Miniprotein binders against q53ft3. Designs and how they scored, part 94

Target 1, 195 residues: q53ft3
Amino acid sequence: MFGCLVAGRLVQTAAQQVAEDKFVFDLPDYESINHVVVFMLGTIPFPEGMGGSVYFSYPDSNGMPVWQLLGFVTNGKPSAIFKISGLKSGEGSQHPFGAMNIVRTPSVAQIGISVELLDSMAQQTPVGNAAVSSVDSFTQFTQKMLDNFYNFASSFAVSQAQMTPSPSEMFIPANVVLKWYENFQRRLAQNPLFW
Short names: E, the ipSAE of ESMFold2; O, the ipSAE of OpenDDE; V2, 0.75 times the mean of E and O plus 0.25 times the DockQ between their complexes.

## First folded at step 10 (miniprotein)

Design u1 (at its last look DockQ between E and O 0.05; V2 from the best seeds 0.00; counts 0 for: pae E 14.0 > 1.5, placed apart)
Fold by OpenDDE base, look of step 10:
Structure u1 (fold): chain B 195 residues (1-195), chain A 83 residues (1-83)
Amino acid sequence: as target 1 above (195 residues)
Amino acid sequence: SPIQEEFERLMERAEYYFEFAEKYYELGDKEWALLFFEFAARMFRKAARLAKKNNDPESYKEAIEYAEEAQKYAEEIQKELEK
């Protein structure tokens, strides 16, 4: 249902389901992490009227988990980017994971997603500055990047008749790039963080 | 001139890559930031070569300065990734 992406790391698509409505990703070496992307995989939507509250947990000085609300994901906003680097010294907030016996390694932080009613989510206040970018901003950025890439790549396009043999180079047909672009656009429109 | 047009095109594209690199860095995606800074640097250098060919020292200087800036950021990010 959910994915978690940390820059420079492999995408995590296998959340640990710790309850019917709760999912957890482990983040090893969390001290090196600045931002986390949480996204819906698009396989299973939230039930009507429900969304996901996204929490970050890090060990305190005593090794106890401190949970903080980062923000939300919903069917309408299926992804979010959170800054976690500045949260390490914050106080914990009330969280839905406290009653759960989650096996934790002291050196590992966690992203927790709690499936909750949208109405309840609206009453919650995320920690300040956790949400770095809106989905819309990210989508716009990605779209610009894609357009730039496509324009760049297409500028080098030559017909086969114009092609000079270069045995040391591999060539990709322009239509492949176009197809990729179209597919990516479609996927992006469906889920801004489909990767 | 065709050379000037190509120069401008390269500069514009390099600027976009530079901006993308900055954005990725802001988002904490250092690997992508690195990649795009490297792209920007390379494109700025290409632009610089065109400017030189076109006997345009001002455009050459501008492109080189941006190339050096992009390269600097790339190197800094590379160092960060190695820690």
Scores: ipSAE 0.011, ipTM 0.216, lowest interface PAE 9.5, mean pLDDT 79
Fold by ESMFold2, look of step 10:
Structure u1 (fold): chain B 195 residues (1-195), chain A 83 residues (1-83)
Amino acid sequence: as target 1 above (195 residues)
Amino acid sequence: SPIQEEFERLMERAEYYFEFAEKYYELGDKEWALLFFEFAARMFRKAARLAKKNNDPESYKEAIEYAEEAQKYAEEIQKELEK
């Protein structure tokens, strides 16, 4: 349902579901991370009237989790970039995750997503100004795919325009679409932020 | 060499993300622009480390200069978002 991404790392799309309405991603080596992208995969929307509260958890000096509300994702705002640098000294906030019964290393933080009523989310105050993104990710993904395809395909078509009576017409080799698809899939597998 | 080939791959990839960041900034999407500039800077620094391992100071300098440029844009955008 959700994805979690840090620049230069593999995308995580297999959240640990810790309750019917709660999902968690691990962030190893969290102190080297300034921003995290949280997004909906687009295959399973929130139920009507619901959205996702996004929390950041880091271990304190005793290894105990401290949870802080970063912000929200919804069907209308399906992705967000959260700034997590400088969150070491915050007080914990009330949170819906309870005590987690999982052994963790001291360098691993977590992103938690709790599916909640929008009215409940409106009553919450995120820690500082952690949220960075407000853009519709479906439109961005679609535009980037279209631009990428056009640029790749058009580079081959130019080499054949001179072979026709109409120089305003372009021709594209038959295998270009397949090659584009294979390259795009490979790029997404290597770096999901690619799009 | 394998190190030189990986260096060239990282530089090409980083430049690609730098160009994406510029495009998103032009479209007014500062959040995505910031992320892509930071991603480009990180990849240029990885390329610089490979150039150093390969004893190639000219490639090292090139990669670091690109990393610093990308980081400068990211810092400017971050300041815009904080106001």
Scores: ipSAE 0.000, ipTM 0.127, lowest interface PAE 14.0, mean pLDDT 69
ESMFold2 (binder alone), look of step 10: mean pLDDT 89; pTM 0.879

Design u10 (at its last look DockQ between E and O 0.01; V2 from the best seeds 0.00; counts 0 for: pae E 18.7 > 1.5, placed apart)
Fold by ESMFold2, look of step 10:
Structure u10 (fold): chain B 195 residues (1-195), chain A 83 residues (1-83)
Amino acid sequence: as target 1 above (195 residues)
Amino acid sequence: SPIQEEFEYLMERAEYYFEFAEKYYELGDKEWALLFFEFAARMFRKAAELAKKNNDPESYKEAIEYAEEAQKYAEEIQKELEK
């Protein structure tokens, strides 16, 4: 199943199942929360081709839930940090019924996880300021390109005992590719624009 | 047509959920198995509704039969979870 962690609070590991494909954690005093961590406990993976869409819900002025997509967790990315401080009640116009909501204003928000097909999740767009562990499109593209290059190159790796002589080809030791990959990742983490 | 395309999509998706539910049941994770059997049942029933709107009684019958089978497994697993 899933876990939910807020800085300065005990981890929650017992989600409430509210629908066939939906799980919820309550966040009391959500107005004091800036970040939330959502992660898989590791007891069982999502089925092949599926993952979890992660939502943040807060009550609007009428006490009705407003749901916003934060991002995703998958077998390949089983944890994520989401910034929610910018997603709470947005700047609004003054309304004629006073400074406070006439309906009770609950202080409990929710984190919802919906189990969905990865193809469906790929078509969804998270809110733009929510995902801290979701890199911007340039950094995301660059990291995916690095992973693609390493996986492609390493798929051709053989041991010296397995090599067949091929005098028309040049070869690079696999550890050179690994060292390049590690160095590039470190530099990208220090300065995403170093190139 | 869009209705036929949605019907085919729902049937295919429901079959994936059904197969995933069987896999989780084999692994002993009855809670996930229950969840996916219930997803399959809902998707098959929605497909049946589309077949009915499309005046296709053979597809309607097939989708309903699959939905009932998925629901049967979900109900049996729920009884197992209750002891």
Scores: ipSAE 0.000, ipTM 0.117, lowest interface PAE 18.7, mean pLDDT 69
Fold by OpenDDE base, look of step 10:
Structure u10 (fold): chain B 195 residues (1-195), chain A 83 residues (1-83)
Amino acid sequence: as target 1 above (195 residues)
Amino acid sequence: SPIQEEFEYLMERAEYYFEFAEKYYELGDKEWALLFFEFAARMFRKAAELAKKNNDPESYKEAIEYAEEAQKYAEEIQKELEK
């Protein structure tokens, strides 16, 4: 249902479902992370009238998890970018994960997604510095990035007959990239804040 | 010519990647910045090769200069990430 992306790291698509309505991603070496992208995979939408509240947890000085609301993802905004690098000194807020005994390792932060009513989400206030300031700029950036990536990747595309064997390299069929691009574009069009 | 069109296309796309790299670096996302500078460098190099094939030394020089710049930034960021 959800994916999590950290720059320089592999995309995470296997969230741990800790409850019927709660999902968690582990973020090792969280101190090196500046931004996290949370996105819907597009396989399962939120139920009508529901969305996801996105939380970040890090260990406090006592090793206890501190949860902070980063923002939201919805069917209309299926992705979001959050800055987490500046959140280390924040006070914990009320969070839906407090009652859950999530086994934590001290060096691992977590992204938690709680499926909640949209009306309830509207009443919540994310931590101020977590949201990337201009959704529009990010959407435009994302679109340009995607276009550029696709164009870049396609520029290196070769037919099977033209392919030079390179045992040390992995190859992805161009149609896979295209399908991903099309799906992403569709999602982005449906929700500029999809990312 | 098709070669010229492809060259211009690559230069334009490489420039976008370069700008994206700069933006990510400003945001502190060095890993993304690195990746996009590397992409830009590769695209500029490819553009340079096209310019060479097209016997356009000016375009070749331009593309190579941008490729070297992008590569330089990528290398610098790589060093920062290794510290």
Scores: ipSAE 0.005, ipTM 0.209, lowest interface PAE 10.2, mean pLDDT 77
ESMFold2 (binder alone), look of step 10: mean pLDDT 89; pTM 0.877

Design u11 (at its last look DockQ between E and O 0.01; V2 from the best seeds 0.00; counts 0 for: pae E 18.5 > 1.5, placed apart)
Fold by OpenDDE base, look of step 10:
Structure u11 (fold): chain B 195 residues (1-195), chain A 83 residues (1-83)
Amino acid sequence: as target 1 above (195 residues)
Amino acid sequence: SPIQEEFEWLMERAEYYFEFAEKYYELGDKEWALLFFEFAARMFRKAARLAKKNNDPESYKEAIEYAEEAQKYAEEIQKELEK
């Protein structure tokens, strides 16, 4: 249902379901993490009127988890980018994971997603400056990047008749690039964070 | 001229990739930021070479300055990734 992405790391698509409505990702070496992306996989939507509250936990000086609300994901906003680097010394907030006996490793932080009513989510206040970008902004950025890349690559396209022999260079048919582009766009449209 | 057109095109594209690199860096995607800064730097250098060929010292200076800036950021990010 959910994925988690940290820059420079493999995408996580196997959340630990700790309850019917609660999912957890482990974040090893969380001290090096600045941002995390949480996204819906697109396989299972939220029920009508429901969304996901996204929490971050880190161990305090006693090794106890401190949970903070980062923000939300919904069917309408199926992904979000959160800055967590500045939260490591913050105070905990009320969270739905407190009653859960989650086995933790002291050196590992966690992202928790709690499926909640949208109305309830609207009453919650995320920690300041945690939300960096919306799905729409990310999608627009990615689309611009793709378009720019495609335009760049296509500018070098020549017909076989126009090709100058260059044995030291490899050539990729323009159709391959176009096919990749179309495929990527399709995937992006389905899930902005499919990668 | 064709050289001038290519120069302008390269500068524009390099600027976009530079901006993308900045955005990725802001998002914490340092690896992507690195790649895009490096790419921008290469494109700016190519633009600079075209400007030089076209006897346009002003455009050359501009392109080199941007190339150096992009390269600087790439190197800084590389250092961060090595820590």
Scores: ipSAE 0.012, ipTM 0.196, lowest interface PAE 8.8, mean pLDDT 78
Fold by ESMFold2, look of step 10:
Structure u11 (fold): chain B 195 residues (1-195), chain A 83 residues (1-83)
Amino acid sequence: as target 1 above (195 residues)
Amino acid sequence: SPIQEEFEWLMERAEYYFEFAEKYYELGDKEWALLFFEFAARMFRKAARLAKKNNDPESYKEAIEYAEEAQKYAEEIQKELEK
């Protein structure tokens, strides 16, 4: 239902479901993370009248979780980028995860997504420095993710002369990936929120 | 300043939700439109308070006008949903 992306890391698409309406992604080595993208995979929309409240959790000096509301994702706004670098020493906020029996290590933070009624979400205010504050920052973060994916995929490219027959496998020509990358960059420059 | 940064964030997000609300209203989804107009109105009003605190009457006027417009749409849609 959800994905979570950090620059320089592989996309996480398999959230740990900790309740019927609550999903968690682990963020190891969280102190080196500055931004996180949370998005809907597009296959399972929120039910009518519902959306997702997105939280960041990190362990305090006693190892106790501190949860902070980052913002929201909805069917109408299915992705968001959040700055978390300034939140690792912030004050916690009200959150729905405190009643969950979740065992965590002291060096791992989490992104939590709680499916909630839109009316309930409308009464909440994210921490004031969580959202990306400029188009340049959002664009730079997104372009770094795109460059990482393109470089990774391209590192497996082979020429036709190097291919061995694999008749039951599908493949995608490298030029298709490049054309997609270039198109995405043009669209991002025109409207950073198009996706 | 932190106040100016928060003001700009609130205005940007509120305008985005205002546009979303308009789109959903045009598609006939009044409940989603109502929600997003309410989001926008609250964020514009908070931005107006920050502009006043920052002694910026031009930004205050802009934010309060947008807040009142969003609230007007939300109230009208609420009446439509009660019928």
Scores: ipSAE 0.000, ipTM 0.115, lowest interface PAE 18.5, mean pLDDT 72
ESMFold2 (binder alone), look of step 10: mean pLDDT 89; pTM 0.877

Design u12 (at its last look DockQ between E and O 0.06; V2 from the best seeds 0.00; counts 0 for: pae E 15.4 > 1.5, placed apart)
Fold by OpenDDE base, look of step 10:
Structure u12 (fold): chain B 195 residues (1-195), chain A 83 residues (1-83)
Amino acid sequence: as target 1 above (195 residues)
Amino acid sequence: SPIQERFEYLMERAEYYFEFAEKYYELGDKEWALLFFEFAARMFRKAAELAKKNNDPESYKEAIEYAEEAQKYAEEIQKELEK
């Protein structure tokens, strides 16, 4: 249902379901993490009128988890980017994970997603500056990147008749690039955070 | 000329990737910033080669300067990631 992405790391698509309405990702070496992307996999949507509240937990000085609300994901906003690097010294807020006995390693932070009513989510206040970018901004960026790459690659395209022998160079058929582009666009449209 | 047009196109595209790299760096996504700076650097170098081929030393200098700048940022980010 959910994925979690940290730059430079493998995407996580196997959240631990700790309750019917709660999912958790482990983030080892969280001190090195600046941003995290949380996204819906597109396999299972939220029920009507529901979304996901996204929380971050880090161990306090006593090794106890401190949970903070980062923001939200919804069917309409199926991905979000959160800055977590500046949250390590904050106070915990009320969170839905407090009543749950979640076994965790003290050195590992966690991303928690709680499936909640949209109306309830609207009443919650995320920690300041946690929400960096919306899914739309990310999608737009990705689209621009893809378009730029495609245009760049296409600028070097020549017909076979126009090719000059260059034994030191490898050539990729333009159709391969186009197919890749089309496939990527399709995947992006299905899930902006499929990567 | 076709070479000049291609040069300008590459410079423009490289600039976009450079800006993307800066934005990603600001967002703390250093790995992406690194990749985009590296890509920008390569594109600027390609532009420089075209300028050289076109006997345009001013354009060559400009492209090389941007390439070096992008490469510098990439190297700095790489060092940060290794700490």
Scores: ipSAE 0.005, ipTM 0.234, lowest interface PAE 10.1, mean pLDDT 78
Fold by ESMFold2, look of step 10:
Structure u12 (fold): chain B 195 residues (1-195), chain A 83 residues (1-83)
Amino acid sequence: as target 1 above (195 residues)
Amino acid sequence: SPIQERFEYLMERAEYYFEFAEKYYELGDKEWALLFFEFAARMFRKAAELAKKNNDPESYKEAIEYAEEAQKYAEEIQKELEK
């Protein structure tokens, strides 16, 4: 399965499956979003020979969805960062009060992931200036955080009586790691809810 | 150059983590904010190492200053969580 991360928002890990091979995340208030991260959670890989085409959709002035190909994720490249700020040009007018517009009704865009044959994906061209990360360190680290941060940190846990003073080294108390893990799990349980 | 391109990528990604941490702090999610400030600090320090390898002391200084700022926020939040 897939994750979708936007700065300042709850990470979404429960995509809406709209078809056997199609998954969607909603992005409310998309006009305030500059970048999105799409990544594989690492628990369910693509079938061999397949990968994911990642799309961004926003409603046009008539309310019709406009879908744009951002890029791809695969088992070998399981994460990508996409710049979407340039794709929201329909409401980019300047005004003297910044974001204090009196008409602030929510507008919902979507990130769509379509599972496709790798050969078919190789023939597709992403739209314009979407930023595609060729370095997967952020999302791969995030996947490791979902699976092994608690495991890694807990392997170094010691009691207070067993601690060796080491001012040049950083230590993480086990209680902080446990609280982080519990908070992270709670936030994941909240992801299935849509606006 | 490849080194400069990687430096710029790491700086942009670290700034994303920094902004993300600030937003979680504003929402009251101090533990998530702490985690992402620490990630930003590590990414800025990695960028500083690239600037040093590229013999670019101004970029090195910039990356280190951002790393120290992110670490300062992380330390302040850690003190708040220990109360």
Scores: ipSAE 0.000, ipTM 0.098, lowest interface PAE 15.4, mean pLDDT 67
ESMFold2 (binder alone), look of step 10: mean pLDDT 89; pTM 0.878

Design u13 (at its last look DockQ between E and O 0.03; V2 from the best seeds 0.00; counts 0 for: pae E 15.5 > 1.5, placed apart)
Fold by ESMFold2, look of step 10:
Structure u13 (fold): chain B 195 residues (1-195), chain A 83 residues (1-83)
Amino acid sequence: as target 1 above (195 residues)
Amino acid sequence: SPIQEEFEKLMERAEYYFEFAEKYYELGDKEWALLFFEFAARMFRKAAYLAKKNNDPESYKEAIEYAEEAQKYAEEIQKELEK
């Protein structure tokens, strides 16, 4: 349903589903990460009236998770870039991830996505959006690539109700994600200043 | 039959890739256009293989013609990128 991208790393497309409506990506070596991109793969949209609240978690000095609301993704705005470098010392926020069964190693942070009602999301105040990247060209480049990915993936959209046990009717997002990633890597090689 | 159903789905998917490639070429993104024409060509050839196994020479011919057209576009774009 979701992808997570950090510059210089492989795209993650296999979120840990920790509840029916909650998904998590691990971010090893999070101290070296300044930005993270969260996006919908385009194969499974949110249910009507719902969207995704995106959280960032890092271990505090005692190794306990500190969750902070970064922002949102929705069917109408399916990708977003979040600056996380300033959040590694920030105060926690209210979050739905309670006592989730999550890896607690000192160098691993997490991105959490909670599927919630749009009305509930409208009442939340993100902390991560206040520290938007100062490199405008990086933000514009990444947003353009995410828009291209969304347009590509949406042309293959298949609802879960349309899936069957037959392989001929199964939408295979790995093929399209792999080709997207190969093209992303090629573009980075052409423009190393966009790391 | 199951083979005919898979053929039809592959043709539909390959046509989406072909149209997507044309759209990216129109937008000036030749690298994406090249990749998607290559995808379309491979999927049309897979569909042609299924049509052959299903003893359907008309579907085979159609799929091969589309595959050759997609490959032709991919080769032309590759030469443009090498100029």
Scores: ipSAE 0.000, ipTM 0.118, lowest interface PAE 15.5, mean pLDDT 69
Fold by OpenDDE base, look of step 10:
Structure u13 (fold): chain B 195 residues (1-195), chain A 83 residues (1-83)
Amino acid sequence: as target 1 above (195 residues)
Amino acid sequence: SPIQEEFEKLMERAEYYFEFAEKYYELGDKEWALLFFEFAARMFRKAAYLAKKNNDPESYKEAIEYAEEAQKYAEEIQKELEK
């Protein structure tokens, strides 16, 4: 249902379901992490009127988990980017994971997703500056990037008749780039964070 | 001139890639940032080459400066990724 992405790391698509409405990702070496992307896989949508509250937990000085609300994901906003690097000194807030006996390693932080009513989510206040970008902004950025790349690549396209032999260079047919572009666009439309 | 037009196009494209790299870096996606800075650097260097060919030292200097900046950021990010 959910995925978690940290830059430079493999995408996590297997959340631990700790309750019917709660999912957890482990983040080893969390101190090196600046941003986390949380996204819906697109396999199972939220029920109508529900979304996901995204929490971050890190061990405090006593090794106890401190949970902070980062933000939200919904069917309408199926992904979000959160900055977690500055959250280490924050105070814990009320969180839905407190009653859960989650086995955790002290050196591992966690991303928790709690499926909640949208109305309830609207009343919650995420920690300041945690939400870096909306899904829409990210999608727009990615789209611009893709368009730019495609335009760039296509600008170098030559017909077979125009091709000058260059044994030291490899050539990729333009249709391959187009197919890649179309496929990427399709995937992006399905899941802005499919990568 | 055709060379000038190509130079301008390359500079524009390189600038976009540079901006993309910055954005990815801000988002914490260092790998993508690295790739785009490297790409920007290459494009700026190509632009510089065109400027040199066109006997435009000012444009050459500008392109080289941007190329060096992009390369510097790429190298810095690479170092960060290796830690």
Scores: ipSAE 0.011, ipTM 0.201, lowest interface PAE 9.3, mean pLDDT 79
ESMFold2 (binder alone), look of step 10: mean pLDDT 89; pTM 0.878

Design u14 (at its last look DockQ between E and O 0.04; V2 from the best seeds 0.00; counts 0 for: pae E 11.6 > 1.5, placed apart)
Fold by OpenDDE base, look of step 10:
Structure u14 (fold): chain B 195 residues (1-195), chain A 83 residues (1-83)
Amino acid sequence: as target 1 above (195 residues)
Amino acid sequence: SPIQEEFEKLMERAEYYFEFAEKYYELGDKEWALLFFEFAARMFRYAARLAKKNNDPESYKEAIEYAEEAQKYAEEIQKELEK
């Protein structure tokens, strides 16, 4: 149902389901993490009227988890980027994971997703500055990047008849780039965070 | 001239990739930021070569300066990733 992405790391698509409505990702070496992306895989949507509250936990000085609300994901906003680097200190907020016996390693932080009613989510206040970007902004950015790349690559396109031999250069057929672009667009449309 | 037009297009595109790199860096995606800075640097260097071919030293200087800046950021990010 959910994926978690940290820059420079493999995407996590196997959340630990700790309850019917709660999912957890482990984040090793969390001190090196600045941002995390949480996204829906697109396989299972939220039930009608429900979304996901996204929490971050880090160990306190006693090794106990401190949970903070980062923000939300919904069917309408199936991904979000959160800054967690500045959240490694402070007081925890009320969280739905406190009553759960989640086995954790003290050196590992966690991302928790709690499936909740949208109305309830609206009453919650995320920690300040945690939400960096919406899925829409990210998607738009990615789309612009792709378009720019495609336009750039296409600007160098020549017909075979126009080609000048250059043994030091490798050439890729333009249709390959187009196919890649189309495939990427399709995947992006299906899941803005498929990468 | 065709060379000037190509130069301008490359500069514009390189600037976009530079901005993308900055955005990725802001988002904490250092790997992508690195890649886009490197790409921007290459594009700026190519633009510089075009400017040189076109006997435009000012445009050459500008492109080189941007290339060096992009490369610097790429190198800095690379160092960060190695820590």
Scores: ipSAE 0.006, ipTM 0.245, lowest interface PAE 9.7, mean pLDDT 77
Fold by ESMFold2, look of step 10:
Structure u14 (fold): chain B 195 residues (1-195), chain A 83 residues (1-83)
Amino acid sequence: as target 1 above (195 residues)
Amino acid sequence: SPIQEEFEKLMERAEYYFEFAEKYYELGDKEWALLFFEFAARMFRYAARLAKKNNDPESYKEAIEYAEEAQKYAEEIQKELEK
């Protein structure tokens, strides 16, 4: 259901399921990790009305896990990048993982994902300066891309009354789609902020 | 400060492109994924230059680490496409 990526390491795609609604990735050598990417694999979406609260856990001086909320992933926001470099000495936060039942290895940090109601997630506040990629920005980019395509293609539209006996249809020359793709790709390469 | 504002906007946008690349890779759209990892890497490196100009070594280190990670994924995907 989930993937976890740490810079310089192999991507992890096989979370440990520690409860019906709780998933964990191990992060060995956690003190060298500054950023973690959490994403949905796309094979199994969250149930309707639910999403994932993402936590970072490291062992304290007694070897007990300290959990900190990083942020969220949802069907509408399926991936996020979190900064954890400043969190390895912070206080724990309220969390849904039963600390007494989930102590696995005190020398290894963990990323925990808890499947929760979206309404419950809205009441939570991430700790520290963890960065969260916005799915709204992906939706916004996709919408601008579609608008750009529509405007470009429609400038070449020819009524089918001019081309075929079915006058209620509009036609676009076959290469317009390719030209749009090449132009959009080039503009994005020249100015990644053009949208 | 204008330089700090530009840095923050570049980092945010680059992180979105990194996320877009991950999504397209998971969907099997490797050419889209490659495109967005390369864009993310370039934007992170530009942000690093702004941080260096602003004499902010912590922000510089962060931006460079992101850039190197994005570049590594782009290189891996490029090798997959050459097969």
Scores: ipSAE 0.006, ipTM 0.196, lowest interface PAE 11.6, mean pLDDT 71
ESMFold2 (binder alone), look of step 10: mean pLDDT 89; pTM 0.873

